# Ledger of designs, part 11: miniprotein binders against q5uxb8

Target 1, 222 residues: q5uxb8
Amino acid sequence: MPDAVRRCPEDGFFEGDTCPVCDGAGTHILDGARRRQLSKFVSGALRHFPEDAGIEVDKAGWTGFDALRVAVERQYDWADAAALAGVIATDPKGRFERTGVGNEAGITTAGGRVRAAYGHSVDVTLDGTDDPVPATLYHGTAPRNVDSIREAGLKPMSRQTVHLSESAAAAREVGRRHAADPVVFVVDATAMQSDDRRIVKRGTETYTTDRVSPVYLSLLEK
Below, E stands for the ipSAE of ESMFold2; O stands for the ipSAE of OpenDDE; V2 stands for 0.75 times the mean of E and O plus 0.25 times the DockQ between their complexes.

## First folded at step 5 (miniprotein)

Design H7 (at its last look DockQ between E and O 0.34; V2 from the best seeds 0.00; counts 0 for: pae E 5.5 > 1.5, pTM E .334 < .8, other shape alone 4.042 > 2.5, unsure alone 67.669 < 70)
Fold by ESMFold2-Fast, scan of step 5:
Structure H7 (fold): chain B 222 residues (1-222), chain A 80 residues (1-80)
Amino acid sequence: as target 1 above (222 residues)
Amino acid sequence: SGEKEVEIEASSILELIWKALIVLWKGYDVHIRVRVDSEEEIELLAEFIKELAEDLDVKVTVRIEDGTLHIHLRAEEKEG
């Protein structure tokens, strides 16, 4: 269960009970359960169901903060601009980007544009980033997929990109959605980039690429 | 504490899935049955549902039986 979202009037939104800047308690915005529920709604609306959620996203995946707020308020009577801004500002996985508000992104409840940083099934083209890419990345999957991956590599399936994790532990966590005992593939990211295969950091721990050829893959032993 | 049946109207499979997710996130288990005439299309839809559930951290069980896709979405324990 995620921690509650609170707000400091000077330092903005924070996760948990204590402001990391001033050590104040702040004011309550969302409990953990509502935070999780709203985060799933926002993620789904931006990545998979923008039309069904009543928002429009541009070619780069952006929607107006106010349009997203209207969709959120229509869906949940307990949610408001502060709840939305708080979910975006405190997301531990960095799933959301907000622009057009300068240094106020962690504080303001109005203005700017919002997009999902990764994970789209809808047709969007995300900007590149110069964030460093580790030499080794990881992909968690169900054991039944091993033979297919060894033969054909990693493909985006219904997504726009292949998602890779920064650590074997993070990859196993992702893989648990497909199997109780997932397996992990090791990705030679250095070799991929040397072959001009682009890998881009998205959020805090996720990396995306178009596809991964079998020559860059090995199964992590146990 | 009985179970309650809810009727959902949708013009597309994506709208159906979105509305089902909203019901799920209100704390209800959801069972969806979709008849699909094409074996290739039902397999692709099943794969899409599994990937979507992974992305949104949703517990899902997907079964294909006699041209029918069975989707079971399970609500989080103690979601209140």
Scores: ipSAE 0.198, ipTM 0.648, lowest interface PAE 3.7, mean pLDDT 82
Fold by ESMFold2, look of step 6:
Structure H7 (fold): chain B 222 residues (1-222), chain A 80 residues (1-80)
Amino acid sequence: as target 1 above (222 residues)
Amino acid sequence: SGEKEVEIEASSILELIWKALIVLWKGYDVHIRVRVDSEEEIELLAEFIKELAEDLDVKVTVRIEDGTLHIHLRAEEKEG
């Protein structure tokens, strides 16, 4: 469960009890439950249902921060600009990107644009990154999917790309959403890149690609 | 907030499920049962629903019985 979000007047939003810069307590913004709830609403709005949330995303996936603020305030009586800014600034998975506010993205509660870093089902074109790709990536899934994946590989489904995790632990966490005893595939990202397959980092721990052929996949040994 | 009933009109089962997921994503408490007679797209439909249900905390169950596909979409009343 995510930690509460707090705000340091000088250093901006942080999670947990004390500011990591000045060690001050700051001001309480959201508890963990509301943080999770707001994160899921914002993720859904940006990735899947922008029109139904009452926002517009451009071809690159961006919407105005202030427009998104209005949408969240309409959805939740307890939500406000600080809550939205805090969720975006402290997201541990790097699900959100904010631009147009310079170095103040972790502090300001107004202005700029926001998008989901990954996970879109709507038709968007995202900037690539030059961040290095680990030699090995991972995919967590339910045991019932193993035979299909071994035969056909990993393919996009409701989203535009296949999503891969940076670590086996992250992949297991994702896989537990599908099954109590998840299975983790190991992805040979080095081999994929040597075969000119594109892999791009899209968040703190998430990488995307078009598909993963079975030749690059193996089951993780426990 | 109180419970609210929403009536959804759709021209296909996939469209119906998509609209229902939007309602569930917005936090309404709703239970949906859908019947389909076509078996050719069962795998794709099931995969589509399960990927989106993960993002939306929606429980989905898919089963096939004697030439009929049963898809059940349910939202948990609480996350706590």
Scores: ipSAE 0.054, ipTM 0.490, lowest interface PAE 5.5, mean pLDDT 77
Fold by OpenDDE base, look of step 6:
Structure H7 (fold): chain B 222 residues (1-222), chain A 80 residues (1-80)
Amino acid sequence: as target 1 above (222 residues)
Amino acid sequence: SGEKEVEIEASSILELIWKALIVLWKGYDVHIRVRVDSEEEIELLAEFIKELAEDLDVKVTVRIEDGTLHIHLRAEEKEG
């Protein structure tokens, strides 16, 4: 299970038992189980089903924090602004972005905007980051998809973009959701960028692109 | 773990999946049976559901039987 979320009054939300800045105990906000539930709901709302969650997202994927709070409180009797802010601030995969609250984004329980950083199925245009793209990226999938990918490359399905992982280990973890023995494709990101194919960093380990042609793909040998 | 039977009304398969996820996020395993007109559509839908669940820490098992798509949604037990 994920670690509990706590709040330091001075340093903001954190995972675990002690504040990583001041070693204080902070205040308990969410246990690991509720953290996981709330994170899933927020991810689903922001990426896939905003209307059904009772929120609206703009063309850039943004919703108001307060609007999202209302949706969260309606879904879970135990959820509040601190719970939502804590989940957003401590997400280990960098799935959420929060703006409009200044340097207090990790501490404040009101105001600003929130979006998912990646993984949308709804029509949104996300701003790119200026973060450098590694020379090599990875894509995890089921063995049954190998022939199709060799022929047609990687294409977006339910998502607007193809998701690539920074490491082979992360790609295998993605692939395990589709098959017991996943395969990993190696993506020549340098060659793609040289051919003016855009790759954008989103989450901590996630990169996105519109498509990957077979010419940039090789199967990682076990 | 108490089994609760819930009736869900949905106008689309996407709405149905969303409502099912909501039930899952409340702490219940979810079993869905969907009747689809073609096997091809069933397979496409199955892949879509798996992809949708990928970033939600949801374990999805799919079975096709007699033109019916059977979907089982479970919270991923993070081993560790």
Scores: ipSAE 0.134, ipTM 0.590, lowest interface PAE 2.6, mean pLDDT 80
ESMFold2 (binder alone), look of step 6: mean pLDDT 68; pTM 0.589

Design H8
Fold by ESMFold2-Fast, scan of step 5:
Parts: C-alpha cells; sequence; structure tokens
Structure H8 (fold): chain B 222 residues (1-222), chain A 80 residues (1-80)
C-alpha cells in the first residue's frame, strides 16, 4: 500500500506523515488506497484510453492539466485538483511529466500540461532525455519466453517501447509478475549505444528502447 | 450493487487493453477471450496482461483452451 499524500503550504506535496523539508504535518490530501486508485486511472488515461477518459492527447503525449482534472472529477467524486496534482507530484515510479508551471509543479493545483513519461499503447512520439544510461541493463521474463527471445530479441509488443531495469534484482522482481521463478536477460547497453541504438531513461527506474536484438542479449543462467 | 462480470471480445491487443481497463475502473470483473494463431503471440500477450493485472492490483488467471486465450481479471477477494 502506498503512503498517503499530504500538502505543505510552503514545500508542496509529499508522501507519508511528515514534510521532508520542514518536518510539519501538512494537510491531508489522499489516503494510500485512493492514491493508488487515482494513480492507476491517470496512468491508464494518459497511456491507453485518453479518448474514452474524455481528454485530448497531442502527438507528444501532452494533455492540459485542467482537462485531466475534469476527467478525474468525473471518474471519482472524492477527487479534485489537489488530489490530481498530489498524485502527479509524488509518483515514486516517475510515470508523469508536468510542464508549463515553472518550479511550481510540486505545489500548484492548476495549469500546465501533463503526459505519461513512458508505457504508451497509443501512438505518441516522446523525445529523449540526457539522463545517463548504465553499461549493463536487465530484462526479467518467464522461462517460457526464453527460446523466442533468443530467436527474435525483445520487442515492445502491446506498448511502444521495451522496458529494461538497472539491476538483475530489479529485473527479477519485474519477472515475478510473470513466473514464480523468473529468468533474467543481461542487456549489453554499451554495445547497443555504440551501434546507435537509442536507450532512454524514463521515470525513476525504467529504461526504454525500441527493440533489443538477440546479439545484445545473454541469459543470466544459474 | 450485485456481481458484474463482462465478457470482452477484441480484435487487437490495443482494443483489448482499453476495454479491460475501462471495465475494471467501473468496478466490473473482466473475462477476455482472444483467438490467436501464434503460440509466441499468446505468450507475449499473457505476459503483458499479467503485468497489467499487477499494475491494477487485481488477480489474473490465464488459460489456453482450444486455440483460445482466456484472461480473467478479478479484484482480489477480501479476507473477512
Amino acid sequence: as target 1 above (222 residues)
Amino acid sequence: SGEKEVEIEASSIDELIWKALLVLYKGYDVHIRVRVDSEWEIEILAEFIEELAEELNVKVTVRIEDGTLHIHLRAEEKEG
């Protein structure tokens, strides 16, 4: 269960019970259960069903914050602009980007544009980032997928990009969603980038790429 | 009020995803039936649906029967 979202008038939105900047208690915005529920809806609306959520997403994935707020208020009678702003500002996975509000993104409940940072199934084009990419990345999967991955590599399937992890442990955790005993592929990110294959850090812990050819993959066998 | 289970028919994975998400967010349990011709596609689709179910914090069960992929997405039964 995620932590509750609270708001400090000076320092903005934070998760948990105490402001990390001033040690104040702030004002309650969302409990953990509603935070989780709202975060999943917002992520889905931006990535998968914008038209059905009643928002317009441009070619780069952006929608107006106020349009997204209207969609959220229609979906949940307990949600408001502060709830939406708080979910966006405190997302531990870094799923959301907000622009057009200067340095106020962690505080303001109005204005600007919002997009999903990654994970789209709808047709959008995202620009790269300047964040550093590790020499080695990892992909966790079910054992049943090993033969096909060795033959065809990693492909985005239902999403726009392939998602990679920073460590074997993180990749194994992702793989546990698919199998009790997941396997991990090691990705030679240095070789990929030297061959002009683009890898981009998106959000807090996710790295994305269009595809990973089998030549860059090796199975971390035990 | 009352139990709702909606069967979703989809001709593409994109259609499958948005229909499943909308029904789940409206509080319905979801049964998705997909006819596919490739075992590789079934495996990747199953993996994606399992990942999606984890993201939504729901139980997923995947069954292959007579060339049809059955996906059941249900909210975890509350203990107590």
Scores: ipSAE 0.006, ipTM 0.327, lowest interface PAE 10.1, mean pLDDT 78

Design Hx
Fold by ESMFold2-Fast, scan of step 5:
Structure Hx (fold): chain B 222 residues (1-222), chain A 80 residues (1-80)
Amino acid sequence: as target 1 above (222 residues)
Amino acid sequence: EKEVEIEASSIDELIWKALLVLYKGYDVHIRVRVDSEEEIELLAEFIKELAEDLNVKVTVRIEEVDGRKTLHIHLRAEEK
């Protein structure tokens, strides 16, 4: 279960029992179970079912924070603007982006726009950030996929991007979802960027790209 | 824990409805008759990738009855 979400009046939302800035206890916003439940809904509404959640997502993936709040309030009687703002501000996976509120994104319960940082199944074109991209990235997969990847490269699923990890260990953890003993591909991110292939940092440890040609791939040696 | 069976007219509609039910905190059972093994693999991989984002447990099995193949997909909220 995730940690509870609490709020410090000066420092904004935080997870756990103690504000990381002032060491105060703050005020309770959500317990771990409700935090998880709301986080799953918000992530899904932005990535997979915006129309059914009652929100409109533009071509870049953005929806209004207040529109998303209304959708959340329809879904859960216990959720309010503070619960939504807290879930977005404290997301450990970095699944959400918020804009239009300046430096207040960690504090404010109103205004701005929200989108999922990655993982869409709906037709969305995400613009990138200028965050540094490592020279080498990694992709974990089931052994059965090796021959297909060597021939055709890494391809996105319908309306999604290819997900790449910052380390071989992180890629193996992703791969374990598909196989008990996954294999890891090494991605030459420097070569991809020199060929004008776009790679964007999404979330805490994840990078995305449209596809990876076999020329940029090698299997991590045992 | 409650379980819901999903019915849909297309793969996209099925995935969409399954995710909505999962986000409401229910377990999902999807039973789909498929015409090819390629469709079975594509649907299974798609659901596995989506379920990873939702942190849910996925179980997939293929059942053959009277010469017809049915894909069974169970999605459950992860318990420690």
Scores: ipSAE 0.000, ipTM 0.246, lowest interface PAE 13.9, mean pLDDT 73

Design Ik1
Fold by ESMFold2-Fast, scan of step 5:
Structure Ik1 (fold): chain B 222 residues (1-222), chain A 80 residues (1-80)
Amino acid sequence: as target 1 above (222 residues)
Amino acid sequence: SGEKEVEIEASSIEELIEKAKEVLEKGYDVHIRVRVDSEEEALRVAEAIWRLARELNVRVYVTIKDGTVHIHLRAEEKEG
C-alpha cells in the first residue's frame, strides 16, 4: 500500500505524515488506496490507452496537464487537479515526468506537460519533444521499380502514403521483405520541406508523405 | 548511327548544365561525374543539378556511388 499524499503550503506535495522539509503535517490530499488507484489509471492512460482515456499524446509521449486532469475528473468523481499533481509529484517509482512549470512541478496544480518516463506499449519515441524530420530519408524498393520511379517518382501504390526510412540500412531491410536484392533511393527531405511538401514521422525510423517527385530522388549504390 | 552518349567537364555546376544542354540539343545523352567528400555534398550537388535541369527543361537522373555523383541527362525530341 502506498502512503497518503499530503500538501505543505510552502514546500509542496509530500508522501506520508510529515513534510520532509519543515516537519509540518500539511493538508490531506489522497489516502493510499485512492493514490494507488489514480496512479494506476494515469500510468495506464499515458503508457497503454491514451485514446480510451480521452487524451492525445504526441510522438514523444507528452500530453497537456490540464487535458489529463479533465480525463482524471471524468474517471473519478473524488479526483481533482491537486490529486493529479500530488500523484505525479510524489511517485516513488519515477513513472512520470512533468515539464513547462519550472521549479513548481512539486507545487503547482495547473499547466505544463506530462508523460510516462518509461513503459509505453503505444508508439512513442522518448528521444525528444519535437523531433525534426532528418535532412535525408531513404526508400527501399525492388529493382524492377527503378525506371518507373525515375520517371514518375514515388507514389503510394496500394498504400495511402509513401513510406520513407531514416537510414539506408532500414530502407534496405524494408525492401528485402518485397525483393531479395532491393535498391535504395536517397530522398532530399530538406528540399521537399522547403517546397512545402509534408513529411510526418511514424515510429522510430519511419516517415510518411503523399508523393516524392523524381527531383528529390537519387539512386544510392554505395 | 544510333544512341550516343557524351561526357562533359566544367569548372562549375552551372557551366556543366549549360554544356550538357548544348549536347542534348544535338540529340545525345550526357554523362557527368562529380567527386564529393560527403553525403551532404552529394545532396547539395544533386539539388543544384535538379534545380538547373528544371530551369533548362531537360530530363535528368542522379546516382550517388562511391563518393561520386553520376548525372545522366536524356535527350528530348525537338518540336517545330
Scores: ipSAE 0.036, ipTM 0.509, lowest interface PAE 6.3, mean pLDDT 77

Design Is5
Fold by ESMFold2-Fast, scan of step 5:
Parts: C-alpha cells; structure tokens; sequence
Structure Is5 (fold): chain B 222 residues (1-222), chain A 80 residues (1-80)
C-alpha cells in the first residue's frame, strides 16, 4: 500500500511517518488509501478524461493548478489544495510535472500549471515532440540484463520511463552507473515511429518512451 | 507493469470486461468511465467489476459520483 502523505512546515510534503530533512513527524495530509484514490483520479483526468473531470488541458497537456483543485474538490469532499499538492509533490512514479511556482513545487498549495509527464491518450502535443528524433537511439545496461532484454524488450521500472540516449557514448556512460563494463543496445527509432510508437525528447541528449519491443533492438559491438 | 493507460468505452458490461482483459494482458492500466441515469445500475456495475478484479487478482479503484462511475484497474506492478 502507498505511504501516507504528511507535511513539514519548513521542508514541504513527504511520504511516510518521518520528514527526510528534519526527522520531524509533520502534519497528516492524506492516508495511503486516499492518496492512492486521488493519485489515480488526477492521473486519469490529465491523461484520459479531462472533459469528464471538468478541466481543460491545452495542446501541450497543461491545466491550471487551481482548476485541477476545483475538479478534485468536486470529486472528493475530503480533498483540498494540500491533498492535491501533496499527491503531485510525492508521486513515486514521476507522473506529474508542475511549473510556474519556481522551487516551491514541494511546498506551495497554490498557483502554477500541472500536466502529466508522459502516457497521454488525449490529443496533446508535449514539449519537445516537434524536435526531430534521431533515426537511431541507444540504451546502456548491465551485461546480466542482455538475455531478458532480447526476450522481453526494454520496460520501465515502476518509477521511470525507458530512457534512451542520442549517442552510444552517452548510453555507455549511463550504463556505467549500474555496471563497470556496460553493454549498449541500438534502438531503431525510425521503425518505432513508423509503427506510431511515441518517443519524446527530454533534455539535451535524452529521449523517453513507454517501452521498446525486441524487434527494434540489436546489441552494439563491445 | 502499469506505465501505459487506456480509456475503455463499451456498450455492455460483457464488452467492457473483454476490452479490459485485452489491455491488462498488455500490462497497461485500464480507466473506465460510465455515465448512466440509474444509481442502482451504477452500483451493480461497480460490484460486478470489484468481483472480477478479485478473480483476476488485479488492483481496482471504483468511485461513484453524480451519476458517473469511475473505474481504474491497475496491472500488477513489476520491479526490475
């Protein structure tokens, strides 16, 4: 079950019983069951059913935090701005992006815009989707993972999307965080896009996708 | 996994279950929204879905609000 959401006046929202910064207990905001319930509603509203949730999302997937708060308060009598802000701030799967509040996103219960970071089924254009995606991308991994990747492809960890690099060298450096002698997979990004698989640019040399089927993968020589 | 999410539309509970199973089999989460004019029908659908989720051993969230039934079926999360 998910941990409860609590709030430290100085350090902001946290999950569990103890603030990771000050070791204080903080104030209760949301129990685990309600955290789960609210998180699923917010995720679905941003990705799948904004109109049914009573919010408007722009072409890039953004909605105002206050508009989302109103929708949440209509859906659940027990939810308020703090519950919404806490769910967004502590989401372990990184499903939400909040902007327009500077470095206060972990603390503030007002202002800014919110969108789903990935996994949209509504018609939106995410930032970076108009940038060209290279024909070939790369994924660095530990040698022990080669057989499972060849059989099942690349799948995200529970809290991450699949990360792809623009160059073999960059992929190898990412892989070195997990193994001293990493291997690199070559990803046929052209074939993925021809099959309507979405790849999104994230930062300078990094791309993300939901999964990569084995048919798009080959192992680069050592 | 549960990284991909799909909204399902169906004209019957039988069709809804069939489509939900296809999506869950791919490791995706299922979002279902049903708006009907009968509160009793909504409650019956919610109970049927909860029983199905128990049989399939999947996580389920069911919410009823103002004539709308929100259902989320979450595929089992796999760390790895």
Amino acid sequence: as target 1 above (222 residues)
Amino acid sequence: SGEKEVLIEASSIEELIEKALEVLEKGYDVYIIVRVDSEEEIERLAEAIKRLAEELNVKVWVEIEDGTLFIVLEAEEKEG
Scores: ipSAE 0.000, ipTM 0.301, lowest interface PAE 10.7, mean pLDDT 72

Design Is6
Fold by ESMFold2-Fast, scan of step 5:
Structure Is6 (fold): chain B 222 residues (1-222), chain A 80 residues (1-80)
Amino acid sequence: as target 1 above (222 residues)
Amino acid sequence: SGEKEVEIKASSIEELIEKALEVLEKGYDVWIIVEVDSEEEIERLAEAIKRLAEELNVKVWVEIEDGTLFIVLEAEEKEG
């Protein structure tokens, strides 16, 4: 079990019960159990499941600190900006990098970018993101969902990403797992990327995104 | 979530599946800790568990540290 995380107003975050710089007691931020729990989530979100955690990670692995904080607050009612900053600043294994805050990375609870320093999965998640995204993607669904998709777009079910296929045939096959007569939506991936919407290759012919606005969608007629 | 978290230890994928499903059905998050001395075996287990989580539509986090595989599976999300 890791030590608790505390905060010194002058020297920043530290682990244990005494500031290594000034010998002050500081203020309690996070007990050892919650520190471990939050660290596992942050590590997993950055290294393995960023899309599922609701954060956008660029090709180099970076995400905004504030975006990561929002994801953390959605995951844990007890976690806040100080808890996140403290976990990152005190990680004994050096798993996290933070930039854009100068020499304040050990102190500040806002700003900058964060990434995992190592330990990324090099399988489908990382390898897939190196491939270009096709101009057109496809989504297969049950006919009952057509009206809601036309109105609200494609949205993930809670804790999921939207899955897109490289071909209409693949999308229809995916849809057949949920309906005997699936329909296929055409996704304008070029327009999405031009509007700075993230699409990530997940497998050989599969792509994921957090949502697809109706403006990018049309029904494949037949 | 944290209030429903349970630690599970297992030596095989079959044991992991059995224990994880039983705990998830009770509404508890599942923590799986596997100590393995082979880097190849840890990677293989991590991938198998990620695939299982996708099939079951379960949120999962996986971490590998110093010959230990740490996995968290979350029970179905409830509003309250």
Scores: ipSAE 0.000, ipTM 0.222, lowest interface PAE 13.4, mean pLDDT 72

Design M1
Fold by ESMFold2-Fast, scan of step 5:
Structure M1 (fold): chain B 222 residues (1-222), chain A 80 residues (1-80)
Amino acid sequence: as target 1 above (222 residues)
Amino acid sequence: SGEKEVEIEASSIEELIEKALEVLEKGYDVHIRVRVDSEEEILRLAEAIWRLARELNVRVFVVIKDGTLHIHLRAEEKEG
């Protein structure tokens, strides 16, 4: 079960009991069960069943926040704009991207566009944002894949892009989806960009690229 | 990895697809059981599952037994 979603008047939405910025208690928005329920509906509507949810998703995967809010309010009588905004802002898996609201994405209950950051089942072309890319990124994987990656690099699987994490810890958690004791590769993002390889930001801590050549990879020792 | 198969139950196609995606993302295989009572609903489910398989690098196996569709989604090895 996920933590509850709460709202700080100054700092915006947060998960758990205490605002990470001001240590205040904030106002209750969603308990963990409703947070999970709403999150699954929103994820599914954006990735798998937009037409059944009554929303239109464009070729890049975007829908209007207000259109998604109407769909959510139609689906659940307990959900409102704050519940939707909170689910999007606090998603620990980084499944959602919101644009068109500037620095207000963690605070505002209106405006902008929303899309799933990955895993669409409808045909869309996903474009990343032009936010700055860190000099070093990370990729978590199962130990059995190490030799293959050292020989051939990181390659996309079934029309997916290669996903990179902002920290070794985040990469290790992603790797846990495939192995109990994952290993982490260090990606020289500065070298990749110097060689005109495009890396784009998706969500808060996730980056994507087409491929990562072995020359940009080294195994993190721990 | 797909070393364990999880059976999924849901009250709607939307819920079923969401649950299947969550299980597949954890590296498990999925077994869906659906009664063959409506052609239109089965076609909608098949379309959604076909799109999921295309996006998530999984294989789909369908078995019809005693008026029930058994849909198995098997995760393929991923390097990435």
Scores: ipSAE 0.000, ipTM 0.150, lowest interface PAE 19.1, mean pLDDT 74

Design M2
Fold by ESMFold2-Fast, scan of step 5:
Structure M2 (fold): chain B 222 residues (1-222), chain A 80 residues (1-80)
Amino acid sequence: as target 1 above (222 residues)
Amino acid sequence: SGEKEVEIEASSIEELIEIALEFLEKGYDVHIRVRVDSEEEILRLAEAIWRLARELNVRVFVVIKDGTVHIHLRAEEKEG
C-alpha cells in the first residue's frame, strides 16, 4: 500500500508520518487505500477517459482544478478538495503537473490547472496503437459467405467492427472457427487508407475497421 | 511496474483480451471495464482472465460493483 497523505499547515501536503520540513505530524487527509483509489481515478480521467469522468481537457491536456474536484466529489463521497490537492502534490511517480497557483501548488486546495505529465492516450477503442498498418490485410470466412461479401463487402454482424488479420495464415485460422475449409479475402489496406477509411491496430496481428467495401476485396483461396 | 496506464473497451471479451495483450507487452497497466447482465457472463470473463494470467506473468485485480466488472492487469516486476 502507498503511504497516507497528511497536511502540514505551513509546509503543505506530504506522504508518511512526519513532515519532511518541520518534522511535525500534521493532519490526516487520506489513508493509503483511498490515496491509491483516488490517484488511479485522477490519472485515468486525465489520460484516458476525461469525457466519462465529466471533465474537459484542452489540446495540451489541461483541465481546471475545480472542475476535476467536482468530478472527484461525484465519484467518491469521501473525497474533497484537500484529498485531490494532496494526491497531486505527493504523487511519487510524478504523474501530474499543476500550474496557475504560483509557489502554493503543494499547499493550496483551490485554483489552477492540472494535467497528466506523461502517459497520455486517447480512448483506445478509437485510436488503438500508433504502429503502421500493413499494405495488405486478410479476412477469413466460411465459403457460404463469399457471394454476400462480393455483393455487400464485410460488415460487423455481431461485432461492432470488422476484424482483419496481418497474414493469410492467421486469417485462415480465424475462419476455421466457423468452417472446416475457410476461404480468405485479401484486403487492400493501402487503398482503404488513401480513401480516408480508418483501420486500427487492436492486437499483435489483429486490425479493425468499420466496414470493407467490395472494391477493396479480392478472394485469395477457395 | 509500467508507468503507463490505459483503459480499454471492446465489443467482445476476445477482442478485449487481444487489445490488453498488446498494451501489456508494451509495459502498460491495463484497466478493463465490462458491464455484466448475468452471472454466466461473469464466469466466462473470469475464465478468460484466469487463462490470460496463466499464459502471461501478470497480476490481476478484479472488482465487481453495480453490475460492472473492473479488471486491472499489471505486468509483474522481475524479482531482485
Scores: ipSAE 0.000, ipTM 0.102, lowest interface PAE 19.9, mean pLDDT 72

Design M3
Fold by ESMFold2-Fast, scan of step 5:
Structure M3 (fold): chain B 222 residues (1-222), chain A 80 residues (1-80)
Amino acid sequence: as target 1 above (222 residues)
Amino acid sequence: EKEVEIEASSIEELIEKALEVLEKGYDVHIRVRVDSEEEILRLAEAIWRLARELNVRVFVVIKEVDGRKTLHIHLRAEEK
């Protein structure tokens, strides 16, 4: 069971019993059980059943916070904008990304856009020198797919684009959704870009491309 | 998830504690309240140096309300 979600009037949403900034108790927003229930619904609506939830997600996976709030309020009579904002702001698994609210994402109960995210909650890079598209990217998959990928490359399956990760570890974690012991392909992103193949940063640790030819792929020894 | 939250009274102590935790294979979460851009710059330089030496990724979330800033810094030890 996750910790309850509480709200500090000045510092925003937090999990557990005390505000990390002021050590105050704050106001109760959601108990652990309801937090889990709402988090599962929001994650499912963004990733699996947006039409059933009554929201529209664009090609990059974004939906308006207000549209998502309406869907949540329709689903649960105990949930409101604060409950939704709190679940998004405090998600320990980093399942959600919110933009369009500046530095207020941990505090505000209105505005912006929300989408499903991969890995950690990431907002700002301290060094400012991170490569926009790393020279090497990774793709995690089930072992049963290896022969097909070696022959035909990476192609969209149930998604519109091919998803690539910044690290072997992140790719393996993504692959664990499809197999207990996934394999990882190494993608030569430098070669792809040299050949004018577009790779777009979509999430905090995720990149997308239309397809990856076998010539850019090698299997990481697992 | 093996993440350890670190608190320290100085940047030097913060770096020492972060290094110890990262060497053990855990991810690090640092919460720092800062009241000036100078303090953010000094902390950023120290964290940049640490990340470069240890081959780790740095991710920052900033909360700002009425002139009060809190940085949530995540250091993730990743192998490429």
Scores: ipSAE 0.000, ipTM 0.131, lowest interface PAE 17.5, mean pLDDT 71

Design M4
Fold by ESMFold2-Fast, scan of step 5:
Structure M4 (fold): chain B 222 residues (1-222), chain A 92 residues (1-92)
Amino acid sequence: as target 1 above (222 residues)
Amino acid sequence: SKEVEVEIEASSIEELIEKALEVLEKLAEEGYDVEVHIRVRVDSEEEILRLAEAIWRLARELAKKLNVKVRVFVVIKDGTLHIHLRVEVEEG
């Protein structure tokens, strides 16, 4: 179930069927429906009805994890400390802050304080791509494509976008999927951005753009 | 300002974008601060990139048309793309 909560012994709570760190299945904690129910209750108790839920929040919005657990266990016979910890740790909306547990917030089922954190999550701006783009990017391709690229630039072909890599080595690895001895083009990303050409970061070392004109390209010397 | 949270379910990228646009436009025009959570499981990097680009395009259009601030928070986990759209409407 995509939105279920599971627990990895080594890596802590995760959502979905497979641990994002070790690819293990982990142990089931909550199905998606119960996760949604519990998440709504916890968010509401912290923000709208703490007194009705039987918890006290201080002036800064904090309540003890154990107090919140008692409230949750009173509300739902199927929920326990692991269910609460998992909902907090995996909340994709970033509605919760947990402090007082060091680096164990994704793993521990006890201790600390919890508060509503709406608006404190890391957001991208309305432009959507404020991550810095390196001055130079790279594109790996089959040698047969060199002449075409020099004349017409990089174009998506049957793809939606042109894929660029952060390093020559990464570009060469991408190129190896299409040719045993790929070549690498150097992309002048600074010049592209100064000409208002859009480059979007996606993944650790991957960038996309709709097209790269030949004026921004040069072949990497071997 | 008023606050509301919406979860959107869709069977296709096109349906997802259409539903998100309808919800954001309607609620922002009513003066709500809106949080929309979109969750899509995708099989390829190409699909993830295409969906993310479509969502950023939508956010920019809404910010211009409604004179609101729109923020996008994107998380990729286990082949699932989590998109959070936050719309902030100025009072008055």
Scores: ipSAE 0.000, ipTM 0.121, lowest interface PAE 16.8, mean pLDDT 70

